# VH-VL binders against Small ribosomal subunit protein uS13 (rpsM), part 2

Target 1, 118 residues: Small ribosomal subunit protein uS13 (rpsM), of Carsonella ruddii (q05fk2)
Amino acid sequence: MNINICGVLISKKKNIVFGLTKIYGIGYSMSLKICSKIENFKNKKFKDLTNEEKAKIENFINKINVENNLKTIIKENFKKKLNLNSYKSLRHKKKLPCRGQRTKTNAKTRKKMNHEII

## First folded at step 3 (VH-VL)

Design p18 (from c3 with light chain S31T; framework fv_oberotatug)
Fold by ESMFold2-Fast, scan of step 3:
Order: structure tokens, then C-alpha cells, then sequence
Structure p18 (fold): chain C 118 residues (1-118), chain A 126 residues (1-126), chain B 107 residues (1-107)
């Protein structure tokens, strides 16, 4: 009836893209990215997932959670450094590389974090 | 922009050891997963191994032919990737490239090699 | 391990030709496939990622298609700089594996 994904019970009848949005911190765009790792994901329901596919989804979610937690630590460390030596850091601030759509997305995420800190 | 520069290649005898370095610039190295890919003369590409960012646990994965003999490490303070090669065999003769998926912040971009260095030649012969 | 097989291993073509290279995975890899170009004496460069997404700076004459086990790289109108070896690579699982390469030679 239900499948357990990272501690969240989801109906096996639900489409995997929409079903993963029930997990805290996972919106539609992030769910789409996670599910893109599964063959025919747009038409796939949880009942159709193999154990391997389920494990891959769970590993991806855990990876995102680890990244988010570590970005929080990095923000705190940056704030500490900024408070201790703000003059030097402001004078030597560098731009992040940005060339393509993929690179722009990653650079945008970092710019967003840096802007929030500053 | 983004640059990867390998160094440390050379001639080494079978059973010997060699350490390769890859100097990275133009991106936030500490956020990137890094791989080594090799290419024997006149042959195709072969993935050697990968190291994750410290943020993602700093773990390593290796292809079977090098498991137990090669070690990948990184020094984020120096923006440098390393490949320690021990117990070298003639079959390890290749140009060694360091590669990166530019960023893995969302996990979306981890699956392909966006940037490549120019390579460094390792020759294992007596 | 996921095995990648390319076809053909080599082909001869003229400037202006449409060139098609295929890649087959030993198991379903969804769209976790990339295409690389390697010109003689140079490092590889990324052309296509996620089976069909064109890398920034890569000419629009390159396109990729496919999902599951069968994938295609197409060069719509071959240019002189396109004579190179092309590799597919799966990123569905480690170890990452490459196809054996397809050499595009002058006819």
C-alpha cells in the first residue's frame, strides 16, 4: 500500500515525481532532478520502482541533505571569518566562475549563499 | 577561466611509485568532485577513480585494476588533487588526466566531466 | 559493471556530411550518458550531457538523443575541425565506463 522513502510513507500508487514532494525540503524542481535518475520517471509510480531504484533515490536525498547541512556550516564559518577580518575579505572578494547554464546554476547557488551571509 | 594542470608524470620501473598532482584554478575547488581518467597510447579512455568533496564526506572510489595500489587525495587549501600510484605495472602506462564536474552543489552535475587538464604521461618500463 | 559499446569503431566522411554515432549500454542507464570529443594530441572535451543537453560553447550541429540502452550522437553538417575520436560515457553507476571510441576520419 505504502512505501517508506527516507522515513516518509508515500502511497505506492503515486507518481514518483509528485510523491517525493511530500518529503520535507523537496520541492517539485528538486524532485524532478532526483527522479531524472530513474528510467521513464515521468510515467513511473512508486509501485513500479525496483529496490535498486529506491536505493538510488534515497542515496540522492541523503546526499542533498548532507550538502545542505555542510553549506550551513560553511556559512557560519564565513560569518566568523568576516567578523574577525572583514576589511581584508572585502578587498579580496572574488567572482565565482560562470560560463554555461549548468555552471550558472551552481554559481548562482553559491552567489545566493554568499549574498545571504553578507 | 577554469584550468586544470597535471604534473608529476615520468618514467618509472615496474614495482615503483609515482605521485601525480593536479593544480586547479578558476572555480571553487573545495565544492567539486574530482576524478582521474587515463588513456594508454593509442587506446580509449578509462576511468581510474574519484574523490568526493569534504562536504560530501571526502570518500574515494576506484576502478578494479587500480584498487589497492592507487590512492586519490586532495588538499583544498592548495586547490590540488593527487594520485599516489604504488606497485606500478607496465599496464599503467598512460596519459593521466584530472577531470571535474564543475560543481555538485545540487547533485545534478556530478555525472559528467566538464573540464579536463592537458594530461601528464606516465611510462612504466624497465 | 555497465559495459558501453560504440558503433562504428571508425568511419570515413567528407565535410558537409551528416555523421551518426551510436552507443549501447549493457543495462538501462536512463539518460546518464555524456559524449566527448578528442582531437588528435588533445584532451577530451564535453559535447553532450544527460543524453541530449548541449554543453555551452559547443556548436549546434552536435546533438544527442536516446534513453535506456540506445543512444545516438549526430553531427548534422561535418566541419574540418570535427575529424576526431568520439566517446560515450555512462554515469548511472560506478565505475564510470566509456565506450571504446569512434574515430571520424577524412574520406
Amino acid sequence: as target 1 above (118 residues)
Amino acid sequence: EVQLVESGGGLVKPGGSLRLSCAASGFTFSDAWMSWVRQAPGKGLEWVGRIKSETDGGTTDYAAPVQGRFTISRDDSKNTLYLQMNSLKTEDTAVYYCTTDYDILTGYYEDYFDYWGQGTLVTVSS
Amino acid sequence: DVQMTQSPSSLSASVGDRVTITCRASQSISTYLSWYQQRPGKAPNLLIYAASSLQSGVPSRFSGSGSGTDFTLTISTLQPEDFATYYCQQSYDTPYTFGQGTKVEIK
Scores: ipSAE 0.000, ipTM 0.538, lowest interface PAE 12.4, mean pLDDT 77

Design p19 (from c3 with heavy chain D101G, light chain S31D; framework fv_oberotatug)
Fold by ESMFold2-Fast, scan of step 3:
Structure p19 (fold): chain C 118 residues (1-118), chain A 126 residues (1-126), chain B 107 residues (1-107)
Amino acid sequence: as target 1 above (118 residues)
Amino acid sequence: EVQLVESGGGLVKPGGSLRLSCAASGFTFSDAWMSWVRQAPGKGLEWVGRIKSETDGGTTDYAAPVQGRFTISRDDSKNTLYLQMNSLKTEDTAVYYCTTGYDILTGYYEDYFDYWGQGTLVTVSS
Amino acid sequence: DVQMTQSPSSLSASVGDRVTITCRASQSISDYLSWYQQRPGKAPNLLIYAASSLQSGVPSRFSGSGSGTDFTLTISTLQPEDFATYYCQQSYDTPYTFGQGTKVEIK
């Protein structure tokens, strides 16, 4: 027997924390945060959820999905902008092989990237 | 870069008191649940206790051997965790670590310890 | 309290060996189990969480398995940097409890 959580079918016998990790974009830490407001969540299986608890879980997932979709749009728009700049650079390179450039500096950018990735 | 730095360890006589500090940086300390874990010389790890974030109630939990003698507190304005140790016993001799499981991307506590300080030694001896 | 028992307490191994460490809980803890590595004089480092999830940055030769009461940590091909003490820890209930540790020593 399965339960439908935001379009994903999950076995009713699964613990709610581990079952939610089946949903795309939800890892263990996020699942734990979603479930932390449910009474006795560490022992609770989907079969034991009240309708109110199910609704709370679904509402939280919807908020996360909205936030993640926005982040994805911002990331893709940035990539599109970079690709356009690369295309312009390639076009101009054929006519002007050398254009003014500043000294290349990337240490701080790498440091920030490493910090965020961990 | 997440960093935890313990301080305040030293030599103290049985029945004495000592306060440990843990300076945190590189994450939103106010959102994190913090724990103390100790290790007696040549022995294994022992969880001492934890404190929740203020937004999650700021409550504390302790292991039985320290209950009533130790107090965990936090100062979010200084990004600092404290362990007040009273009525110290020779059995409390250990390296004390502050720890947190903190997901930098979500800003939430996890139930495992990914970040540890280097520890501070407390020796209780006559 | 949930008690955690590790076996063996120590073992001797050579580089290239497969090493398996076992951890047993006094009651069912589902998958609320983590594994840590500690080198002499250093703070512990997280290897595995949720019984089988590999922590970011940890080499793939480490793996965890099990659920309920019986858990294992496996190092598929031991490297020189793996000579350390390993601890399991349950986070199912407070107080959180660690196993007594398993020391992996050079043969």
Scores: ipSAE 0.016, ipTM 0.637, lowest interface PAE 8.2, mean pLDDT 81

Design p2 (from c3 with heavy chain T106L; framework fv_oberotatug)
Fold by ESMFold2-Fast, scan of step 3:
Structure p2 (fold): chain C 118 residues (1-118), chain A 126 residues (1-126), chain B 107 residues (1-107)
Amino acid sequence: as target 1 above (118 residues)
Amino acid sequence: EVQLVESGGGLVKPGGSLRLSCAASGFTFSDAWMSWVRQAPGKGLEWVGRIKSETDGGTTDYAAPVQGRFTISRDDSKNTLYLQMNSLKTEDTAVYYCTTDYDILLGYYEDYFDYWGQGTLVTVSS
Amino acid sequence: DVQMTQSPSSLSASVGDRVTITCRASQSISSYLSWYQQRPGKAPNLLIYAASSLQSGVPSRFSGSGSGTDFTLTISTLQPEDFATYYCQQSYDTPYTFGQGTKVEIK
């Protein structure tokens, strides 16, 4: 069976380091960095993750995806010679919550901020 | 490119107060979680506390020895981190460093200190 | 609080030596461990994060290993600029705590 990590289906039998590389924008080095906070991560499979560990991984991926999406938008807008609003404004417009977000930041506030500036 | 510059250290008497500042440049300060770490003369490193970004709730956490006496704050419009120190004790004598414990390029919590300032010395005389 | 203990507190070594520093946590901290180098009169520099990941710009002679409670920093071939104090730090829980430091001195 598969596990859903931020909208991406990954086999529960797969090692977490290699499994996260299935997510767009996450290469091996980034996956290693994310997984390095999980005990015995080099030998750990998704089926062995606790709910707390899964939520932490999803929160990191959400932050990374927001940043990567913003960088792509800035590059495309520059090519079109469009005026860029403040970095903060564009960043918030592209904020996307992960399924298992257990952030200390209010999820309602994040969703409201995202919808308000889009 | 990333720079952190502490200021405000000096000599103060026990029971006194002092405010430290950390001027940040070269990154989006408003997105960063910031920490203070201190080092008594000839001793090891000791974490003082941290403050999260406003977006992540702006909350603070402190080590037990400073809880209730020290307050960490930030002014994102000035890219400046502060440490307000009250009821100072001789045990608070140390070089105080400001550090980032957040990946400033990727915008997520790192749990380690990527960048450090040069430090500012606080001496609490006995 | 998680207590961090380093061994040894100091050591004497020569250029070219292999140096090993050990760090032990009072409870399992998974891989939430970083190593820092501090040269006299300078701020600390991050060497290793997540127990074994080398920080960008840090020479490959530095390596970290371990998980749970026992961790090791290795300098494969000591260089003159490596005479410094080294600290481990756990970030498994707040308050973050550092080991007491290991001073690497010239023999």
Scores: ipSAE 0.000, ipTM 0.553, lowest interface PAE 11.0, mean pLDDT 78

Design p20 (from c3 with heavy chain D101G, light chain S30D; framework fv_oberotatug)
Fold by ESMFold2-Fast, scan of step 3:
Structure p20 (fold): chain C 118 residues (1-118), chain A 126 residues (1-126), chain B 107 residues (1-107)
Amino acid sequence: as target 1 above (118 residues)
Amino acid sequence: EVQLVESGGGLVKPGGSLRLSCAASGFTFSDAWMSWVRQAPGKGLEWVGRIKSETDGGTTDYAAPVQGRFTISRDDSKNTLYLQMNSLKTEDTAVYYCTTGYDILTGYYEDYFDYWGQGTLVTVSS
Amino acid sequence: DVQMTQSPSSLSASVGDRVTITCRASQSIDSYLSWYQQRPGKAPNLLIYAASSLQSGVPSRFSGSGSGTDFTLTISTLQPEDFATYYCQQSYDTPYTFGQGTKVEIK
């Protein structure tokens, strides 16, 4: 029926590229990048993903979110150094607890994200 | 500001060869997938082919009418895209556009074209 | 190859009109469809990607809809700068293919 990707429930019948855009912080270009490592990804639906491919997607989501969060921090720190008051409140953070099965904290975060996004 | 500037167009005889260049600026060219799209006078758009970034394998894909005759290459040190056109036919007469799909915020490829050059005219005539 | 067919090939309209252009794919392309506008003598510019996502900087009077094989571009209130040729393009499979274009002319 549905598959859980980083705490977000997505229909198994949905194309993987468009399905991933339902996850907060993942736009079309980022979804293409995440899915590009999967064979025949443009034709693939979540129902056809192997466990290995699912893990690969989740790992890339985590990696990309870490990179994007770092870029945001670097950009905001630079603006702070320039003493640009208008930019002090233009901060954003992204955290997608992919494969959050290790602790109760991660499970709780995933549940909250699911309720907010879906 | 993203800019793409084509050059190398001109008049060539059937069977001849021509090399087009596209000078890119204002973005990280080495991360971008680049495409060529052509438009015959008074006709619609036709995708010619693309080249992926080296990070994504640097592979090329071509439309059937140009397969085996055209070669797309890139020089990331010069931020330049190339189209080598061999065995030219009158049907290859068109304005050739250099184009890319590139999300400036993420630096990732897109499979649509949000940046285009001005185009360079190639006329194949006897 | 995936063939893209647009309807109509041309239309005449007045400023303020609602304009609808359709695009049909020869096979299902999910939502791998973009729309472009080309003004005379100019390079094309992107309007819509992923069937329904509005490109940054494009006026909200432009909208896209559809999935699978049938797609629509709508201009809710035509403006003078909208008289142009419009193209759909699939990126589901290589080679990428464009529709033949729809010319929006002054009535």
Scores: ipSAE 0.625, ipTM 0.804, lowest interface PAE 1.4, mean pLDDT 85

Design p22 (from c3 with light chain S53Y; framework fv_oberotatug)
Fold by ESMFold2-Fast, scan of step 3:
Structure p22 (fold): chain C 118 residues (1-118), chain A 126 residues (1-126), chain B 107 residues (1-107)
Amino acid sequence: as target 1 above (118 residues)
Amino acid sequence: EVQLVESGGGLVKPGGSLRLSCAASGFTFSDAWMSWVRQAPGKGLEWVGRIKSETDGGTTDYAAPVQGRFTISRDDSKNTLYLQMNSLKTEDTAVYYCTTDYDILTGYYEDYFDYWGQGTLVTVSS
Amino acid sequence: DVQMTQSPSSLSASVGDRVTITCRASQSISSYLSWYQQRPGKAPNLLIYAASYLQSGVPSRFSGSGSGTDFTLTISTLQPEDFATYYCQQSYDTPYTFGQGTKVEIK
C-alpha cells in the first residue's frame, strides 16, 4: 500500500530517495539532502522506515517549507516598505507541499513549472 | 563562474611523495563535498576518493588502490582541496581531476560530478 | 565493489546517426547512475544523472534510461561535437565506479 508524506501518497515499495521526488518541488538533490540522515538510505524503501525515520523526513520537509514561506513574506514586506514597482515578472520559486496535497493529480505533480509571477 | 584549477603535478620517482592542490571559486566551497578522479594515459576514469563538508563530518573515503597511501584534506579559508600522495607507484601515473559533489543552484550534496577541473598530470617513473 | 561494463567499447558513426551505448552493473544499483562525455584532451562533462535526468545545458538529443542493472544512453541525431568517449558511473555505493568507456569515432 501507500504511505502519506506531507499530503502526498507514495507506494511503500518505492525507494525513499526516488519516492520523495514525487513531491512537488523536491528534485533529486533535495531528496538526497532530506534522506541523508537516514541510515543506509540509498537502498531503503518506505516499507522499511521506522516511525522515527518517517518523522525525521517529514520534519525536514516542513522546515524547508517554512523557510520558503518566510522568504516569500520577507520579500513582500520589503517591496511594500520601499514603494518599489516591479517592472518585470519574477520567476516562480519551487514550493514544497506540507499542508496537504496542493499539487495537481496529473503529470504536473513532479514537473517544474518555471512560471513567472505577476 | 564556477572554476576548479588543479596544480602540483609533475615527475616523481617510485616511492616518492607529491601534493596536489585544487583552487575552487564561484560557489560556497565550505558546503561542497569534493572528490579526486584520475585517468591513466589512454585509459578510463577511476575515482580516487572524497571528502565531505565539515558540516557533514569532514570524513574521507578512498578507493582500495590508494587506501593508506593517499590523504584528502581541505582548507575552507582558502577554498582549496588537497591530495597528499605518498609511496607513489608507476601505476599512479595519471591526470588527476578535482571534482565537486555540490549543486551550486540548490547548495546541497549530490552524488554526481557536475564540475571538473582541467586536470594535472602526475608521472611516476624512474 | 560494483563493477560497471559498457558495450560497445568503441563504435564508428556518421553525423545524423542514432547512437546507443549500454552499461551493465554487476548488481542492482536502482537508478543511481550517471553518464559523462569526454572530448579528446578535455575534462569529462556530466550529461545524465539518476539514470534519466538531463543535466542543465545538455542538448535534448541526449537521453538516458534503465534501472537495476541495465542502462542505456541514446544520442538521437549525432552531431560533430559528439565524437567523444562516454562513461557510465554508479553512485549506489562507495567506491564509486566507472565503466571502461565507449569511444564514438568518425566513420
Scores: ipSAE 0.542, ipTM 0.767, lowest interface PAE 1.9, mean pLDDT 85

Design p23 (from c3 with light chain S53T; framework fv_oberotatug)
Fold by ESMFold2-Fast, scan of step 3:
Structure p23 (fold): chain C 118 residues (1-118), chain A 126 residues (1-126), chain B 107 residues (1-107)
Amino acid sequence: as target 1 above (118 residues)
Amino acid sequence: EVQLVESGGGLVKPGGSLRLSCAASGFTFSDAWMSWVRQAPGKGLEWVGRIKSETDGGTTDYAAPVQGRFTISRDDSKNTLYLQMNSLKTEDTAVYYCTTDYDILTGYYEDYFDYWGQGTLVTVSS
Amino acid sequence: DVQMTQSPSSLSASVGDRVTITCRASQSISSYLSWYQQRPGKAPNLLIYAASTLQSGVPSRFSGSGSGTDFTLTISTLQPEDFATYYCQQSYDTPYTFGQGTKVEIK
């Protein structure tokens, strides 16, 4: 059967690294980063995940979604300072939040994010 | 604008030692996992070893032929990767490349090598 | 460790040809496989990762397929700049290992 990861149905027989790339906004390198905290992650399938490991994956995805949304806001605010016609703060990538993660607990600017606004 | 520049290659006698350097620029070196890959003249590619970023533990891993003889290290303050080669053998003769497991857009490590230096030749001969 | 074997070790082809290179792993590596191109006197460059994902900037005539133990690199319409040596690499387990290489030469 399937497992639900952040609203996306993935076959339980799928390798976790390749399965997570099915989620919008998660490429191969990001999936490797997400899965890197799981023991034997390159050989692990979703059917072999513990509830704790599944929660870790979902929490990491939510953290990434919060960080990416914040980067988008910062980028648009910067553009607005150069061009008042820029659409302020409302152009966000589609993301799949998991388990009601609180945005405000993780929606902080990081020094590396602040140093490299595009 | 990612650039990797190897140096330190040269002629060394069997049993000798040599240290290679790889100067990195154009990306956040401290976040990247770094590898050394070598290629003997006219032969194929051979992975030598890897060092993880300090944030991921700074651990190293080596291929069996170099285990115990070679040491990979890094100096993040200088954006430089090192390969210390001890007890060199004639079969260590090769062009040595430094490579990075780094996605410049996301800042995350990868398990493939999308950036390579030009290589530095090490010749082990009497 | 995982051993990678390429077939053929060399081939001769003409511009416009469809070229196929095969890579076989000694054990299942899922889709943890990359393909590299190396032109004479140059460092390798990445073509494909995760068995079938084309690297940014690489021409669409290159494609990869396969999973488990058997993998294929295809060049749909060979161009003059494609005469080079090609390597597969597994990243399933350390040590990372490369195939012996396939040299694509002018017929």
Scores: ipSAE 0.599, ipTM 0.803, lowest interface PAE 1.6, mean pLDDT 85

Design p25 (from c3 with heavy chain D101G, light chain A50D; framework fv_oberotatug)
Fold by ESMFold2-Fast, scan of step 3:
Structure p25 (fold): chain C 118 residues (1-118), chain A 126 residues (1-126), chain B 107 residues (1-107)
Amino acid sequence: as target 1 above (118 residues)
Amino acid sequence: EVQLVESGGGLVKPGGSLRLSCAASGFTFSDAWMSWVRQAPGKGLEWVGRIKSETDGGTTDYAAPVQGRFTISRDDSKNTLYLQMNSLKTEDTAVYYCTTGYDILTGYYEDYFDYWGQGTLVTVSS
Amino acid sequence: DVQMTQSPSSLSASVGDRVTITCRASQSISSYLSWYQQRPGKAPNLLIYDASSLQSGVPSRFSGSGSGTDFTLTISTLQPEDFATYYCQQSYDTPYTFGQGTKVEIK
């Protein structure tokens, strides 16, 4: 009765807009923006999603995470530190990847912040 | 630099037709959802309609007063948005604005209009 | 359709005043509300999006609050360039709808 979206288990009976808010970092506003890419989204439940629609949602979540990291890098560069942009800073600010199964445990606190498994 | 430039406005008689254009630059036009908003002289803002990007289905939505009379289209090869106005009425007299809420850093369409053209005046009178 | 009603339709204020404009939706729109400023002869300019987020480049004296059906735009210390017409707009559902506008005039 559950569907796996980016490692988070969500009841298939939930409306897609409210269900996506269960994912860490996705509030109601962001969930609506993601779901607006799906036809008839306001009345759609996870059980009604096609495999293509599920993949579309997952791709948008991943893209938002990537773009947020890029914005952070741009902002740090404009702060005129030492004109030094560390590859490690990008990795440390990166959100958990959107995928059905996690194969590694991240010792960083983000492992628990991004998953609600029932 | 994001720029939207409307053209094609003018004087037309009731029952006539007119086509507006909006030339877009400074962002990936093909990814953006585009809207038309109008403002009658001395009155408030009124949303006319929108067109989605081709990748999001290329569908159009219209406000009731223009449904069946106006058609929004786009030519992504020319970075141009169009508004075809048919069966014009005196109450269609307004400045017409081309708008988009495209966030150039994220590449996503936003639910607000942070970029506007200068507007083009359409006057419908006898 | 979601109907947006602004209050007041107009107000008179002096430089330095705190100005409050309210916007009410006919049904819940969550936080899908934006505020725009329009000076005479100019296109509208976005001030606030997602009910309370300040647009880049907009002075910090502007702030937005509210959710659901009741929303407020506040100008903490009115400046000469703030005499303009202000509009709220919902983006919760199509057709997108604007309030009728609030004209802020010099007292």
Scores: ipSAE 0.000, ipTM 0.545, lowest interface PAE 13.3, mean pLDDT 78

Design p26 (from c3 with light chain A50G; framework fv_oberotatug)
Fold by ESMFold2-Fast, scan of step 3:
Structure p26 (fold): chain C 118 residues (1-118), chain A 126 residues (1-126), chain B 107 residues (1-107)
Amino acid sequence: as target 1 above (118 residues)
Amino acid sequence: EVQLVESGGGLVKPGGSLRLSCAASGFTFSDAWMSWVRQAPGKGLEWVGRIKSETDGGTTDYAAPVQGRFTISRDDSKNTLYLQMNSLKTEDTAVYYCTTDYDILTGYYEDYFDYWGQGTLVTVSS
Amino acid sequence: DVQMTQSPSSLSASVGDRVTITCRASQSISSYLSWYQQRPGKAPNLLIYGASSLQSGVPSRFSGSGSGTDFTLTISTLQPEDFATYYCQQSYDTPYTFGQGTKVEIK
């Protein structure tokens, strides 16, 4: 059996720390950060997660995705100002949200994040 | 720059007490989990214990040989970590290092030690 | 508690040699394993975390591998500054425990 975490299917038998490294952009250190708020996380498998714990993990990953997307937008806007009519090939990947989000909802979330950061 | 400076080591008789201090600078000490690691002369490393940040509950954990005799505490207003050592035994003779199992740069838990102090020698002898 | 055993306890090597040090856990610790270097008279410094991740600023000649119970630290081309004692450490369970150390000495 598998569990769906932010669109990625992971075996329920996997340890949560190492299982999350299967998600693009999540390495060991980031996975430790995500899992550190879960009781007994070093020894916990996905099959042992409560729905609340699963939601905490997904919300945290989504927050990281939103924050990284905002940083990428800011960086690209600054770079465009410097380069004037030249944009190499900087392929930036948008990470998958943990929840289904419409463009309008994502725009509102980005506006909120910008307000909170500044 | 991150800096950890231990002090308070010295010569103590068996059964005595000693308090070690670790002065931290270059990071937000109040967010960090702090640990003590010791090393007997010519021997290997031994984890003594740790204290979590107040935001993560402020709890302590100890290795069995020191449990009940040593107490780890912190004073976030002074950026200082403490190790209170009671009922000292000759086998407690070691260099004591201050370190953190917390990612100082990102502010998150990690299970490895990036930063170490220079150590302070405790000698328990009669 | 999880016991960590290193092999060998000491070895003699020359500059330019490939050096391998092994570490064995008394039970599976997945990949919750770090490697430290300690030069004479100095505090330890982190080399590898999560069994195989190289710490920032550590030379690429150092690498780690393994999972479960058996782990290896490799120095691909030994340099003069690498004559030191090396320790593995498990972080799977508290108390954290270290191996007894491997001293790398000049031949």
Scores: ipSAE 0.316, ipTM 0.728, lowest interface PAE 3.2, mean pLDDT 84

Design p27 (from c3 with light chain T94Y; framework fv_oberotatug)
Fold by ESMFold2-Fast, scan of step 3:
Structure p27 (fold): chain C 118 residues (1-118), chain A 126 residues (1-126), chain B 107 residues (1-107)
Amino acid sequence: as target 1 above (118 residues)
Amino acid sequence: EVQLVESGGGLVKPGGSLRLSCAASGFTFSDAWMSWVRQAPGKGLEWVGRIKSETDGGTTDYAAPVQGRFTISRDDSKNTLYLQMNSLKTEDTAVYYCTTDYDILTGYYEDYFDYWGQGTLVTVSS
Amino acid sequence: DVQMTQSPSSLSASVGDRVTITCRASQSISSYLSWYQQRPGKAPNLLIYAASSLQSGVPSRFSGSGSGTDFTLTISTLQPEDFATYYCQQSYDYPYTFGQGTKVEIK
């Protein structure tokens, strides 16, 4: 008996704070912040979440992801501007976007995805 | 890099007052939730209270033994945390530590204490 | 208030020993528990948070386990610098409370 939070399956028996740490980019302190909008969050399990509370959690996670993606895009655009000044349109052959390696965490995978969004 | 430096400890008589300061550096103090923890000589740790960041409401919470006598405040322009201690009792004799309940990397509150100052000794005796 | 009780209050051990310290909460605190080490004359140092998460920079010989009311800190192979007092702390409810401490002494 699982609940789907932003594409991640988490046991409904799990405490919401600890369960959210299974989601890429969410550590313990971030999870505390996300859950702080939920009444009695320290003692709440996923099975006790209302649909509204679930939506609040998902909206917060999406907001964090959007903000992080925007920061990555801005940083990458800045790097591209610097590289154009340094290399002055030197020809560059690009390999396929798939990294071809397994990452220990989703952090590297999502960061690479952000570069492709640009 | 992260440093917390307490000052203001000393000897006071019962019923007296004392103000402790904690100078913070190496992180964004204005985002951090801050706590005071004390330790009586030869005894264990005791949480005194905490203050939230202004962004999170700037509210304070206190342990029962100090409620109504101690006040925690902060000056974000000076990166300084304060503990105003009034109506001091001999039972308040302790080393007082300034500590963070804040994750520097994410900028969010934590419910454990990552960084501690060296402490400042308060002795309440006649 | 949530009361935290540690066992034992003190123990004697030798370098290389496996040391186990326990902490019991007066009510269920889920996994809202941290462990601290305090060396003589020094401020406490965070070892473990969220019952079992090792703090960055802390040696892997330290580990935490448990949930609900019963928690354990284990030092797999005691080193000279590990002779210290250890404290558990609950953060489930205010006020935050600490155990009374467990002193690990040289045998």
Scores: ipSAE 0.600, ipTM 0.809, lowest interface PAE 1.6, mean pLDDT 85

